# VH-VL binders against o94451r108to261, part 16

Target 1, 154 residues: o94451r108to261
Amino acid sequence: YSRPFAPVVHSRIRFRKSPFYDILEQFNAPFVVPACVGTRNTISFSFHVTPPALSKLLNDPKQYRVYLFSTPSETIGFGNCLMEFPTPQMELRINNQVAHANYRRLKGKPGTTNPADITDLVSKYAGPPGNNVVIYYMNSTKSYSVVVCFVKVY

## First folded at step 4 (VH-VL)

Design b30 (framework fv_trastuzumab)
Fold by ESMFold2-Fast, scan of step 4:
Structure b30 (fold): chain C 154 residues (1-154), chain A 117 residues (1-117), chain B 107 residues (1-107)
Amino acid sequence: as target 1 above (154 residues)
Amino acid sequence: EVQLVESGGGLVQPGGSLRLSCAASGFTFSDYYIHWVRQAPGKGLEWVAYISSYGSYTYYADSVKGRFTISADTSKNTAYLQMNSLRAEDTAVYYCARWDYYAFDIWGQGTLVTVSS
Amino acid sequence: DIQMTQSPSSLSASVGDRVTITCRASQDISNYVAWYQQKPGKAPKLLIYDASNLETGVPSRFSGSRSGTDFTLTISSLQPEDFATYYCQQYDNYPYTFGQGTKVEIK
């Protein structure tokens, strides 16, 4: 006989609350994008869309999205993490397709950057190891932590 | 006008069973984690269980694991807590509460469960 | 399990007083603390989330702060409707745990 399992729950990053979306689920443990000064670097990781999130994406795609979030690693223990990408000199690819997002802060104001909407690049039925995330970057003076989240948009 | 309303509480003997209901209105409960939190008379708050958005995952406090089962009926916008093998220590007001990923922002009024011989 | 210890268990205060309630976590939980107000016979009401963020619709006299593993809820000028029991809650890890409560009583 099989014993019940505890659900797979990832250590979550708490981002500043947004009036435009609610974060419902985090699909991966925070992935560190290390500092990279004067050189290019590439990081890669994978995530799976859970069956309940998948059902909502299929039945109500206008209300539910998959967003990629980033925040400085030194702040991931805090409750008001700012959405901030490692560097404007980056490229995000999901399953080898370029994600078009604005990786810059608006007029230098912290926390004004939107997460990357990767919903249309996600394979709902990706086999192991799941949906592939690749970040190509250079000139990041500090480390960042990246998570992929299931969100409800308003 | 977002609300959670509990029902199903009452007096039961040790070893008995009760099923609590938590009806959501003004929002789609399947979009949120729904939790049960209890409070024994004159005591503090104790977390009991959750059911995740869309009912995919459940998790229980060790004190109720194997005796309580949380479930949901998305068509009725209602979550349930099936309580079996009740003990005197389970006597409490049971609240259902919505987790908005940051806090319990909406709570029901509570339903009293009294377990006594 | 992460233990949340509140102090004091109760306090007596008058309208207009500054009230401070402290909550200590047994381990580092970052800012993952919420504060709730509960009046007799009523459900808890959210006041503060993420240690220091005021919930919409909550009066500005309420504030939260953090110092290491110590968290404080402050009421800058106590009003008659503020006589209640206050609870802190951690949500860094499951099981979610609450402090034992602090009862704010009329002096």
Scores: ipSAE 0.007, ipTM 0.546, lowest interface PAE 10.9, mean pLDDT 84

Design b31 (framework fv_trastuzumab)
Fold by ESMFold2-Fast, scan of step 4:
Structure b31 (fold): chain C 154 residues (1-154), chain A 117 residues (1-117), chain B 107 residues (1-107)
Amino acid sequence: as target 1 above (154 residues)
Amino acid sequence: EVQLVESGGGLVQPGGSLRLSCAASGFTFSDYYIHWVRQAPGKGLEWVAYISSSGSYTYYADSVKGRFTISADTSKNTAYLQMNSLRAEDTAVYYCARWDYYAFDIWGQGTLVTVSS
Amino acid sequence: DIQMTQSPSSLSASVGDRVTITCRASQDISNYVAWYQQKPGKAPKLLIYKASNLETGVPSRFSGSRSGTDFTLTISSLQPEDFATYYCQQYDRYPYTFGQGTKVEIK
């Protein structure tokens, strides 16, 4: 890039601290995934990975990742928000590619409360207009808020 | 226990009609798309129709469109497949299956429909 | 309609063998493939969803993978209860379509 880049500041969700990663930057304002009892729904939004974050991803991909976080909307005004997906019956797509993550907390493998690692699906080029997120889901009893974050893993 | 149980199959002459039922238990029926999948004797699986969780949307395979009608009664937790103008090639075991947006996770035991002269 | 071409139509194997079944989609369907096991006289049973995710309660010897429009179901060490017919299914678009099935039978 030839011009100065100033990061966009968004309202931050404060998740419970993890020994496995630090959240360095939140790329979007919290996006509401509304409750949908007895039916299905689809939501979509976009985000941009900042040039400094892209540089770190390219130069040190073992230490830096892009994670998608979710938490119940009613709790986002408090600190120590829980990482919790809306429903195990969901599908996450980034730039038309399906993200493979375990959304089945009780049925899945250990570690089902981890955020979704979408690093390999995000655009690593300066040119595109941003990254598209689509969530397909059914039977969520409450609303959730979703953010995409730049993290350092340990 | 989550279950789907089919009923209503039998022997019918070409041009006849049958109504299949799919009774759901152990889950909220209106939270899922319900599908019918059939299997001719000794052959593979063929998708037939669905009804959405709201009951507002239906879709049919071209081979049955205009002859079969899928419906649901939420108060009875039951889906139906009304089959009219039956043909010999409709002979199959008919399965009712629950779709959870990534697979058919629950299947009924199947009900046999035989169309012969 | 999206065609799912499954191969082989049948195979003979012994207990302990590694078995591989392939399924080719006629167009890009992302990861929208499920695999089912069917025993004679029984309804199909879900094994794999979204190409590579193992259904709860299914033994870890079953696995699924994708390469472009090619999908593979692998049984790493065949057990006596695994002799059955296996089907792939796409759910990218309606009508949903199945492969023709692969019968895994004892040598």
Scores: ipSAE 0.000, ipTM 0.482, lowest interface PAE 18.0, mean pLDDT 84

Design b32 (framework fv_trastuzumab)
Fold by ESMFold2-Fast, scan of step 4:
Structure b32 (fold): chain C 154 residues (1-154), chain A 117 residues (1-117), chain B 107 residues (1-107)
Amino acid sequence: as target 1 above (154 residues)
Amino acid sequence: EVQLVESGGGLVQPGGSLRLSCAASGFTFYDYYIHWVRQAPGKGLEWVAYISSSGSYTYYADSVKGRFTISADTSKNTAYLQMNSLRAEDTAVYYCARWSYDAFDIWGQGTLVTVSS
Amino acid sequence: DIQMTQSPSSLSASVGDRVTITCRASQDISNYVAWYQQKPGKAPKLLIYSASNLETGVPSRFSGSRSGTDFTLTISSLQPEDFATYYCQQYDNWPYTFGQGTKVEIK
């Protein structure tokens, strides 16, 4: 059934605070990964790295990273969203290169999963398509929302 | 020779429109962010807008949002700033500039926009 | 927005003088500061990026340094061609902001 959502003006997803990183900027509006039971599906979208973020990635890549976050769509209107991928049966590609990340819940519990670190796959140029994101997946019982964020790591 | 050349400035009445052009030569647009930075007479520099070199991503200063539109024609290596609903406070020399990683390393010569009755 | 405050607004100096211009950020911006030189009727020219890195082709008498949120541009021995207005710019966060400028005038 319907859940209340933040107005379009509040399109940023507020994830639960992590001691390991701070989210500094969200590069895209939440992109919906629809539920897909018993079959394969593919979604794609693009984003670009903003000029301030690009400067930091080039000057201090150990402290600044680009992470891909996912959370159940029904929760994005609320704060403290949990980091959770749609399914362990997924493949993430950035600019046609496979991103290797753990898409499983740690210890089987929601909110214990790390976002995908895609920093090394991101184009450091403002090229024509920006950065292309493709998610191939199977068997997701609910919809998820995905955002790419610029983070400072500790 | 690497350069940016602006054109299209002039005198316009309040509420009027102007389109500025920024032509690049000696380099390819695709790898850079192209920005517009303005300077009112006798004052400092103020950032206005940027476009990714593909023309796919744009951002604007709050003072010009909804009135200015930035665009690019990558086949012509040219960026444009369409300025609508111009106000007296928009009077300035408008520079296009290339952002290269950590600085504006190349600037055009500037084009003067005067908004006056 | 991050405010960049330059001091002084203007100064008078003689050829051979050491000139120091200061720029203060309203918050921690690490080293994300560039400095530009602008001569009357001309576009700005890049001098320093990343707080202290000298742009290729810029004379070695120019240098930049950082102390906390304070950034300084130093000209070790002022030359006739250095009489100009100087601007700092932060690129730590959006929107990009410039200092109000420091005019270096002949004494």
Scores: ipSAE 0.256, ipTM 0.731, lowest interface PAE 4.7, mean pLDDT 86

Design b4 (framework fv_trastuzumab)
Fold by ESMFold2-Fast, scan of step 4:
Structure b4 (fold): chain C 154 residues (1-154), chain A 117 residues (1-117), chain B 107 residues (1-107)
Amino acid sequence: as target 1 above (154 residues)
Amino acid sequence: EVQLVESGGGLVQPGGSLRLSCAASGFTFSDYYIHWVRQAPGKGLEWVAYISSSGSYTYYADSVKGRFTISADTSKNTAYLQMNSLRAEDTAVYYCARWDYYAFDIWGQGTLVTVSS
Amino acid sequence: DIQMTQSPSSLSASVGDRVTITCRASQSISNYVAWYQQKPGKAPKLLIYKASNLETGVPSRFSGSRSGTDFTLTISSLQPEDFATYYCQQYDNYPYTFGQGTKVEIK
């Protein structure tokens, strides 16, 4: 815990609106995935599902999901961010289980990538340290920022 | 320029408490995960705990869970390790270290904690 | 937990010798291994990251390599300042774990 008796406040990334989901809560501060050319890299971090989010996941499981978002770090602060993963040559693991998501752009176009749906890999009852996220990647020409969000789906 | 400096080590009796500090200079520690790694006399390195760059998330080795608490004060650029219910087997040099996504690139000098009668 | 087993626990060598230290992971960890040097009374110092990448300021006589779950640190021509204890570390998953260390002593 970062501060005794204080709520945790995260810097939030604003993503472009989707007709298919609303972002209700961001569970972590943006985590930087550094540029990596000519070699491999790994980043890891943890997050907790908050009690309000847990209640909604348990009581309305048809409507709520946990998604992992990524965006180029350079675009943060310049309006709404595009959902883009660092590289198609990546592997995402949640609690040591591989997340099978599409890390490529649709037909190579920016902003056509969906966030990774990690709901089924998340331990909703995880005690400290929470849920572990590991990203293995190579050949990313720029840095990206990653956040895990609670979403309502339509 | 870039450095970590530990303080707060000393002699404490079993069951006692001690708080270690890790002061960062030359960089913003909230940009990095900060870890504690310990080394018992004559033995190898053992990972103890981390605090995330946001300060929101912590993780502990099973041997210290429920007894140790890691925290950070970003205004002072300092991380802390509060150690409660200390045992003889907690006797070690405690290092704080910065994780730069692929390795511990910066280490403090270490502070000795001795748990003995 | 991922176990890292170093071999040998200690070795004796002379200046100019080629020294090889091996570290074995209990499971596949790709190239996610770092190597550290520790001299008596001092903090560890980073030598190698991502199994084979030399940290800035580290002499070129140090190198790292991987074969499956076996990782090797090599010192091509041992210098007087290289007598120290060496540790491998995996960063594939938490908890982060270290090898037990290899002490390189004067013959």
Scores: ipSAE 0.000, ipTM 0.494, lowest interface PAE 16.1, mean pLDDT 83

Design b5 (framework fv_trastuzumab)
Fold by ESMFold2-Fast, scan of step 4:
Formats: C-alpha cells, sequence, structure tokens
Structure b5 (fold): chain C 154 residues (1-154), chain A 117 residues (1-117), chain B 107 residues (1-107)
C-alpha cells in the first residue's frame, strides 16, 4: 500500500491497472500543474527517455510506447490513481509539436480517459537537451501531477 | 582517454555515512547516464542507482532506497553517492559506470566500502 | 524484478577448448543482454551488447547468441588471458539485474 505523506522526488505514481498497457518505467518526478481558475497558465518541464527504453522504441515501436499521465495531486501518495487530465481546455506540446489526445472525460465514468500517446513526438536521442514538455491550460479547479512513462502495449 | 575514477571509500561503523565520488574525464559528462554498481566480497554484481544525463532524474535499487542519494555536479564532471544509515550488507566494492545506450562501456576502478564495528 | 540465472557457477577448461556459458531470463527481454568479463581485483569489461554484438577491441573468439529467454556466451578457443569471471546483465527493465557469475579456470 501507499504512504500517507507526499512522495519524495521521483516517487512512482501507482495508476489503476489497464488491460491495454503496463507501465514499465516513470521518466520524471511528478510535476505539479497548479490550479488555475479564471486565468491562463503555462507549465514546462523536461524528461529523458532512458537508453534501454530508447533501444526498445527503436527496435519495436509497435510494442513499446511513451505515454503522458495525469492525476489529481492530492491522490498521488495513494495507489489506484485515476488517469484524468487537468482540464479539457488544454494544449500539450512535446518538443514544440502539438500532442493530439482526448483531454475530455465522459461524466459519470471516472477513469475512462486514456493517457496521451507522445511516442512519435519524443526525441530518439538519449543526449541533451532531452525532451521538452509544455502544457497550456485554463480553468483547472485543482492541482494535478503529470508523469511521462514508458509502457508496453497489448 | 575516457576514464571514471572513484574515491571516498573506507571503513565505517554501522549506522554511519560515507560519500563516494566518481570523477569523469575524456568525454562530455552531461551526455551520459551514470550508474553505481556494487559487488560484495566474493559475490556478484548488484545495480544500485542511476542519475540521468541532465542530472534531474534518479532511480534506486529497493535495497538502498531512502538511505542512498545519487547526485551530480556537471561543472566538476563528478557524480556522487551519499550513503546514509550504512549496514554490514552494504560492504562492497562500489563502481561507477557509464551507460552507452546498449551497455556499461566504461567502468571506474572501484572503491571499497567496509561497514564493520 | 527480472531474474537472470547463470550457469554453470564455475568451470575448468584447457587452452583451446570451446567454452559455453548460459544465462536464463525469468521473462521475455528481447535481445537486451550484455556480457562482461571481470578479472580478479579489476572492474568488469564489456564484451557483448544487445545479445550478439561484439564490443570494439574484443577478440573475435567471443560471441553471443539468443534462443527465447536463453542467452549464451561462447569462447571458441580459450586463451590463458580468458581466466576470469563472466556476468550477463539484462537491461530490458529497471532495476538492471546481473547473473550470479561464472568463474572460468584454466586447467
Amino acid sequence: as target 1 above (154 residues)
Amino acid sequence: EVQLVESGGGLVQPGGSLRLSCAASGFTFSDYYIHWVRQAPGKGLEWVAYISSSGSYTYYADSVKGRFTISADTSKNTAYLQMNSLRAEDTAVYYCARWSYWAFDIWGQGTLVTVSS
Amino acid sequence: DIQMTQSPSSLSASVGDRVTITCRASQSISNYVAWYQQKPGKAPKLLIYKASNLETGVPSRFSGSRSGTDFTLTISSLQPEDFATYYCQQYDNYPYTFGQGTKVEIK
């Protein structure tokens, strides 16, 4: 089970199990997307795809993917976290390219949102400067934590 | 000449602390992940921790998580392993190693850490 | 964690012999295996990466192969300088894990 205190830097967020993928590695410490009501905000961070993960992506890109996950920040110390984006009024950019994902959720069906598949936007190079993530958003009533993960898809 | 040199090993009492250094030369330090791998006397190799090329991301083996901290100073081309709450089971030669995409291609000479009373 | 089970634990052979060391992964890891040689008192040295690729500067008598989750390091004609302990390592997932090692002793 989860710890009652906030996780240390690079703590793994334990998301609810999916039949469609397994999370193999988390590339960054949870990055906070602050609440933002009635105004626009922008956050940015970077991550590196590890050399073993890059090796797998280059050799079998159909089986391995890079996904961006989001969950309410207050729940990250507990397991079974739900995949939920901060707001449908957002734009995600990876290395200055727009990530096309469904940021909306169906009301009354928690946990039905898929993570953003950013595999085709990440650099296939392990060296600096790494991969830049930018989230533009507005009208998020609570804070969210974002992680980029290496996944195996089924 | 591409080289990694460890230092900081020695004798320490159980519950004590040591900081190991790994000085890199002959290559661009910030282009590579740096790992620590240890080897207990007469035993095999055990992976301990890594720090990413950016210095922003770290990962630890469960056996050392919460006790060891890996860090890097890019201006000095040096990685560090801060070891706290040391136990007899931590007695080992500690190697730093460079990850080259497919393997550990460069290893330091190792530094011996002995935890005993 | 992915377990790497290495066999044999030790082996005695004569110069000129073909030596085979095996490593079995507890799950599918594709070809993400490296092999290292370690001589007494020294750091490990990379021999093989990506299961079958020979590292630059390593003698051609060393080779690696894969069959499913079984990985093999072969020395086609053992030389006196090959007295050492050999380790396999998986890098399919963290934590990285090593086999327990095989000691090769010259008869």
Scores: ipSAE 0.000, ipTM 0.510, lowest interface PAE 15.3, mean pLDDT 85

Design b6 (framework fv_trastuzumab)
Fold by ESMFold2-Fast, scan of step 4:
Structure b6 (fold): chain C 154 residues (1-154), chain A 117 residues (1-117), chain B 107 residues (1-107)
Amino acid sequence: as target 1 above (154 residues)
Amino acid sequence: EVQLVESGGGLVQPGGSLRLSCAASGFTFSDYYIHWVRQAPGKGLEWVAYISSSGSYTYYADSVKGRFTISADTSKNTAYLQMNSLRAEDTAVYYCARWSYYAFDIWGQGTLVTVSS
Amino acid sequence: DIQMTQSPSSLSASVGDRVTITCRASQSISNYVAWYQQKPGKAPKLLIYDASNLETGVPSRFSGSRSGTDFTLTISSLQPEDFATYYCQQYDNYPYTFGQGTKVEIK
């Protein structure tokens, strides 16, 4: 009962398993993207790629990637979270560079949306100031939680 | 094919020591937490210890804390469980298992440790 | 520690039967439960993760469900290869804990 969580662990979001990648590490505590109806909003946060993960990215960049995941905040306590972005009307920037990803939900197939591959935009240096994430968005009817994860792709 | 293979089990007297090895093949073990889970003859599964993917963090069940030490050698893709001050109640098949993001998805075949006088 | 109480401890069934095994957590653990199958002399094999998700390669006759702190593993139509011991496991908190196991035997 004492020491219930591993000493280093952020609160983890448990996403639905994918045949295309394995989630190996979550770099940040879930960051809330608030609902925003009829207006524009901007949120920002930072994360650091751990030294072991950075070593993998530098030595085997074809197999290891950094993905940004999103899921409705209401579901994070249940596990089996579906990959879903807040709105297709969004822009994701990593270190002030635009991330190109498909932010639309695939109709009739909930949870089949791919996370954003931000690997080429993250700093290859593990020291300060780390990596800055900015999301510009509008017309999100509910709140979402966002995490950046280290993944192995197949 | 992805595999974990244990070795080092055997018969040892109470108070003795034994070192188990867990060799990974078909995947990079430093990408995953590696755990040890044991099973006494005819009984259920009991979690023992883990070592993090980086090798920097370890955690132990209260029943083995201070007696067992988990370690890893990344150059050999091998994890180890050093067992000291062994007791009769430590008699079990010891499995090493890979913790994915989701569950223990890969298990070794197990190695039997018998602590008897 | 979080206790996982499994029931029944054993059951006898025939091929084609519907088998249900229950596991109760001593506290709220969300969906952080996995189910494993173990055959004599073999390592456990993952069947279900996050309470209800079927592991790749596992037959569709296996399913998992949750109601509060109660978790169930169901085998809709028992096959000869399904005679084994089944374990639930929680991973909400350390130490990770397993149920005591349910042995499914030939009637």
Scores: ipSAE 0.051, ipTM 0.703, lowest interface PAE 6.6, mean pLDDT 88

Design b7 (framework fv_trastuzumab)
Fold by ESMFold2-Fast, scan of step 4:
Structure b7 (fold): chain C 154 residues (1-154), chain A 117 residues (1-117), chain B 107 residues (1-107)
Amino acid sequence: as target 1 above (154 residues)
Amino acid sequence: EVQLVESGGGLVQPGGSLRLSCAASGFTFSDYYIHWVRQAPGKGLEWVAYISSSGSYTYYADSVKGRFTISADTSKNTAYLQMNSLRAEDTAVYYCARWSYYAFDIWGQGTLVTVSS
Amino acid sequence: DIQMTQSPSSLSASVGDRVTITCRASQSISNYVAWYQQKPGKAPKLLIYYASNLETGVPSRFSGSRSGTDFTLTISSLQPEDFATYYCQQYDNYPYTFGQGTKVEIK
């Protein structure tokens, strides 16, 4: 037999630098939220929190958070990706609990949207199937890519 | 009692393969990450790999990437380390250990792997 | 990779002595350090986590402290059963790395 294939490493999306947080780790490969005009759609995926991230969340919960990021899919190959959700008409659920976040741009300007803070909804044990993400949405004119990241906040 | 018990070690020739097992008892196996840590004779500890109990997340030390594969069977409360293309420098006692959010709080007794011609 | 450097490599001390061993990280790792005790032919045992927290069931003579990137394990009054090799470990980032170990011999 041939040698085993190498494990796939997640492709990292490089977001525009924020003075309020640093992205330390990306827990999943970018997940595509397809365009959806004139109808409703639902996507789902899962992620696991790594052991070093779990330790930091437990011991320093005010300094470390888990954020969900979104950016237009067409831009993910470049640095300086802007934080932007697919549509303000969306609902995010983590482990079947609604995440309360602002999915709108401040004053309509691109890149002024904060990522969704999902820290308090995340299961901190390594049990199966991990953490489930579900996005319900409508009226997205283009596709977006979503990642869950471990961040240090300032 | 909370326990991890390794098995599967032995003498193997360079280029050979070996599969180690780590059987867990006394705790909910699926709530923890399971790691493999090795120790060459007379040397210090070296981290090898980890797996989540679901098998969805794995990570390997650069020295073993592409040669070792970690897996788990939750129904048997057992983690495995499949070691292929073994080298003399892989000779070590292999420990499985449970990560408890802050440290390796439970370790197995270790199983010796000797790679020599 | 984050390097953990222990000192001394070995020491010999008498029962009742205060023993200190040091571990230096190659970069800032906050308090993400654990200490383990390993007796000959046995698996390591957890002593300290998060730089200074004593694990349940570990004798109170063991303590840990941090100053910047320097971490210290102290045994306030060495006992015969403390003959062992001691390892520090960082868990700030992957790969997890251990110090080289400090062997404590009782005179």
Scores: ipSAE 0.281, ipTM 0.740, lowest interface PAE 3.8, mean pLDDT 87

Design b8 (framework fv_trastuzumab)
Fold by ESMFold2-Fast, scan of step 4:
Structure b8 (fold): chain C 154 residues (1-154), chain A 117 residues (1-117), chain B 107 residues (1-107)
Amino acid sequence: as target 1 above (154 residues)
Amino acid sequence: EVQLVESGGGLVQPGGSLRLSCAASGFTFSDYYIHWVRQAPGKGLEWVAYISSSGSYTYYADSVKGRFTISADTSKNTAYLQMNSLRAEDTAVYYCARWSYYAFDIWGQGTLVTVSS
Amino acid sequence: DIQMTQSPSSLSASVGDRVTITCRASQSISNYVAWYQQKPGKAPKLLIYKASNLETGVPSRFSGSRSGTDFTLTISSLQPEDFATYYCQQYDNLPYTFGQGTKVEIK
């Protein structure tokens, strides 16, 4: 059945600046990963690579990447958000493939956690449902907001 | 043969509505973004909107946001542009075009929309 | 939005002439420019992508180049079938934007 489409509006999260990359575009509105105590939980959402980002990934693959960012939901209204995953007990899948990244929080080193590089797991085609993100997790004490971003790397 | 064919253009009064169709053949429809580009008589090209070929993701030029809706039926290999609250300034030939990662490599022949007061 | 400004808006030329059309971006867009040819009553046809790459089936007399934010389309020896309007287009960012067009007319 034909479904009407509304204009897409994305609230952008402002992360702390990195000397290693610039965030050029945010592909999705922040997606909430709810707090989860004593049980496992799963969240899922989709995104697509926009036509200009796709052109850059295919033409200049050494300069551009797709990163998944996370930050505590309580802080997304402020600038200089820190990159921090919900819990070390998580698994990230992109299009049903496991993304290998370090999900641990580093004590005494704020802003040193790297976003997850999912570039090689992203479909370059706009097939259904686009690109699927699934996060399996447990024991998150607070909620987090997750965005997929197009970045230029240095 | 790879091609796009537009239909649905015509004469409408200001405030009226039209639905344009863009039928694709000769390629895998679900691999490409389909865009609409318009051209007012004697004027240049203006980008209007795109849809991902899955039908799930859309983007619109500011001039048409809230009035135009783009959709797709992958089983029919067809994209649609629903145009509401039409204005004289929307008078144009409307082209659908395939974005092939680097450029608009395939264009339809266009369909004329005339909005007369 | 990124503005693309073409010059000249029109030019008159003879068969065999070298024709140069320029397009200037309002900001840095790397090589993300395409060029299209449009004949009266017809849809645009892709000539050049990524500033300087010739589309398959397009004659070698067409070439594209970049210098900073300036992009140039050159026709080395104009043929009768080349009388048309030419458009540049940026695809660095949304919304996609086109130059205003350059009409190449018979002298």
Scores: ipSAE 0.648, ipTM 0.850, lowest interface PAE 1.3, mean pLDDT 88

Design b9 (framework fv_trastuzumab)
Fold by ESMFold2-Fast, scan of step 4:
Structure b9 (fold): chain C 154 residues (1-154), chain A 117 residues (1-117), chain B 107 residues (1-107)
Amino acid sequence: as target 1 above (154 residues)
Amino acid sequence: EVQLVESGGGLVQPGGSLRLSCAASGFTFSDYYIHWVRQAPGKGLEWVAYISSSGSYTYYADSVKGRFTISADTSKNTAYLQMNSLRAEDTAVYYCARWSYYAFDIWGQGTLVTVSS
Amino acid sequence: DIQMTQSPSSLSASVGDRVTITCRASQSISNYVAWYQQKPGKAPKLLIYKASNLETGVPSRFSGSRSGTDFTLTISSLQPEDFATYYCQQYDNWPYTFGQGTKVEIK
């Protein structure tokens, strides 16, 4: 028995294609990072790495990675989204470990910011309670949407 | 010796409920995803559900979503499949299986569920 | 969903024969294929993982190979205990899907 009228439970963000990776799977529904001016804010959510993704990470760790993507929420649904973090004044933690990434924009080439590579911080063992994402930030003039994706790198 | 043992199968009328158990021994239960795979008489294998050991992450085949619930008790090294609103189409041998990141490397012996009037 | 199509659905063979079973994926799945053997009244048993890797304890007469989206399980010299149904399974993408099975019968 199937339910063809069942609601779609997952929203996919379409990012501008990169010659350096392909997005194979999005692990979470877009999580909103709300605008925050003049104060500090913190958001947190969790995601689960699916069994096929875990198999690939363990069998072919040079080819497969877990990346965290961000894009202005206002641009979702208007074509391919640009990779852009909420603010350079942010800290990303995965399972309480700091993720080192470049959160700054390159002026003159918007949308060329790389997603955060969090592969080495995610739990790769079956049966963990899941992976916690925490973003500490300030001075974001607009809201952003964040997704964690399984990618194949070239 | 690494082993999975199913129990709880039986005959039930359409609309009825059954709870299957999958007891693990010889390995650390919390290191593996546990799956349920079923096989209707004379037919092939069909994936049903999986659970992480924490119980926080579960997934179901569309055919059983909303009717079946998978759970686990790490202290007892046991996974459960609660089956509600059973249909004739659910008649099958139900296997629990361990996913080793490479394949289903350990399978239980199976437990037969028959849904009939 | 990724479809796995096995051929043949059944075959008749004699002890000592070379047996080849093919499984075709509906899309590219790299090497993420496992093969299982199921004897009547028994649970499936893992034979091959990652398309060509032999599981510990499985006789060397079993082998797996890949060509594009085609995967083959070969039994180089069929033994009496090998009469069974064989299934391929992909684990490249979710949900995991199985082939419909190939029954190897005595002739």
Scores: ipSAE 0.040, ipTM 0.647, lowest interface PAE 5.8, mean pLDDT 85

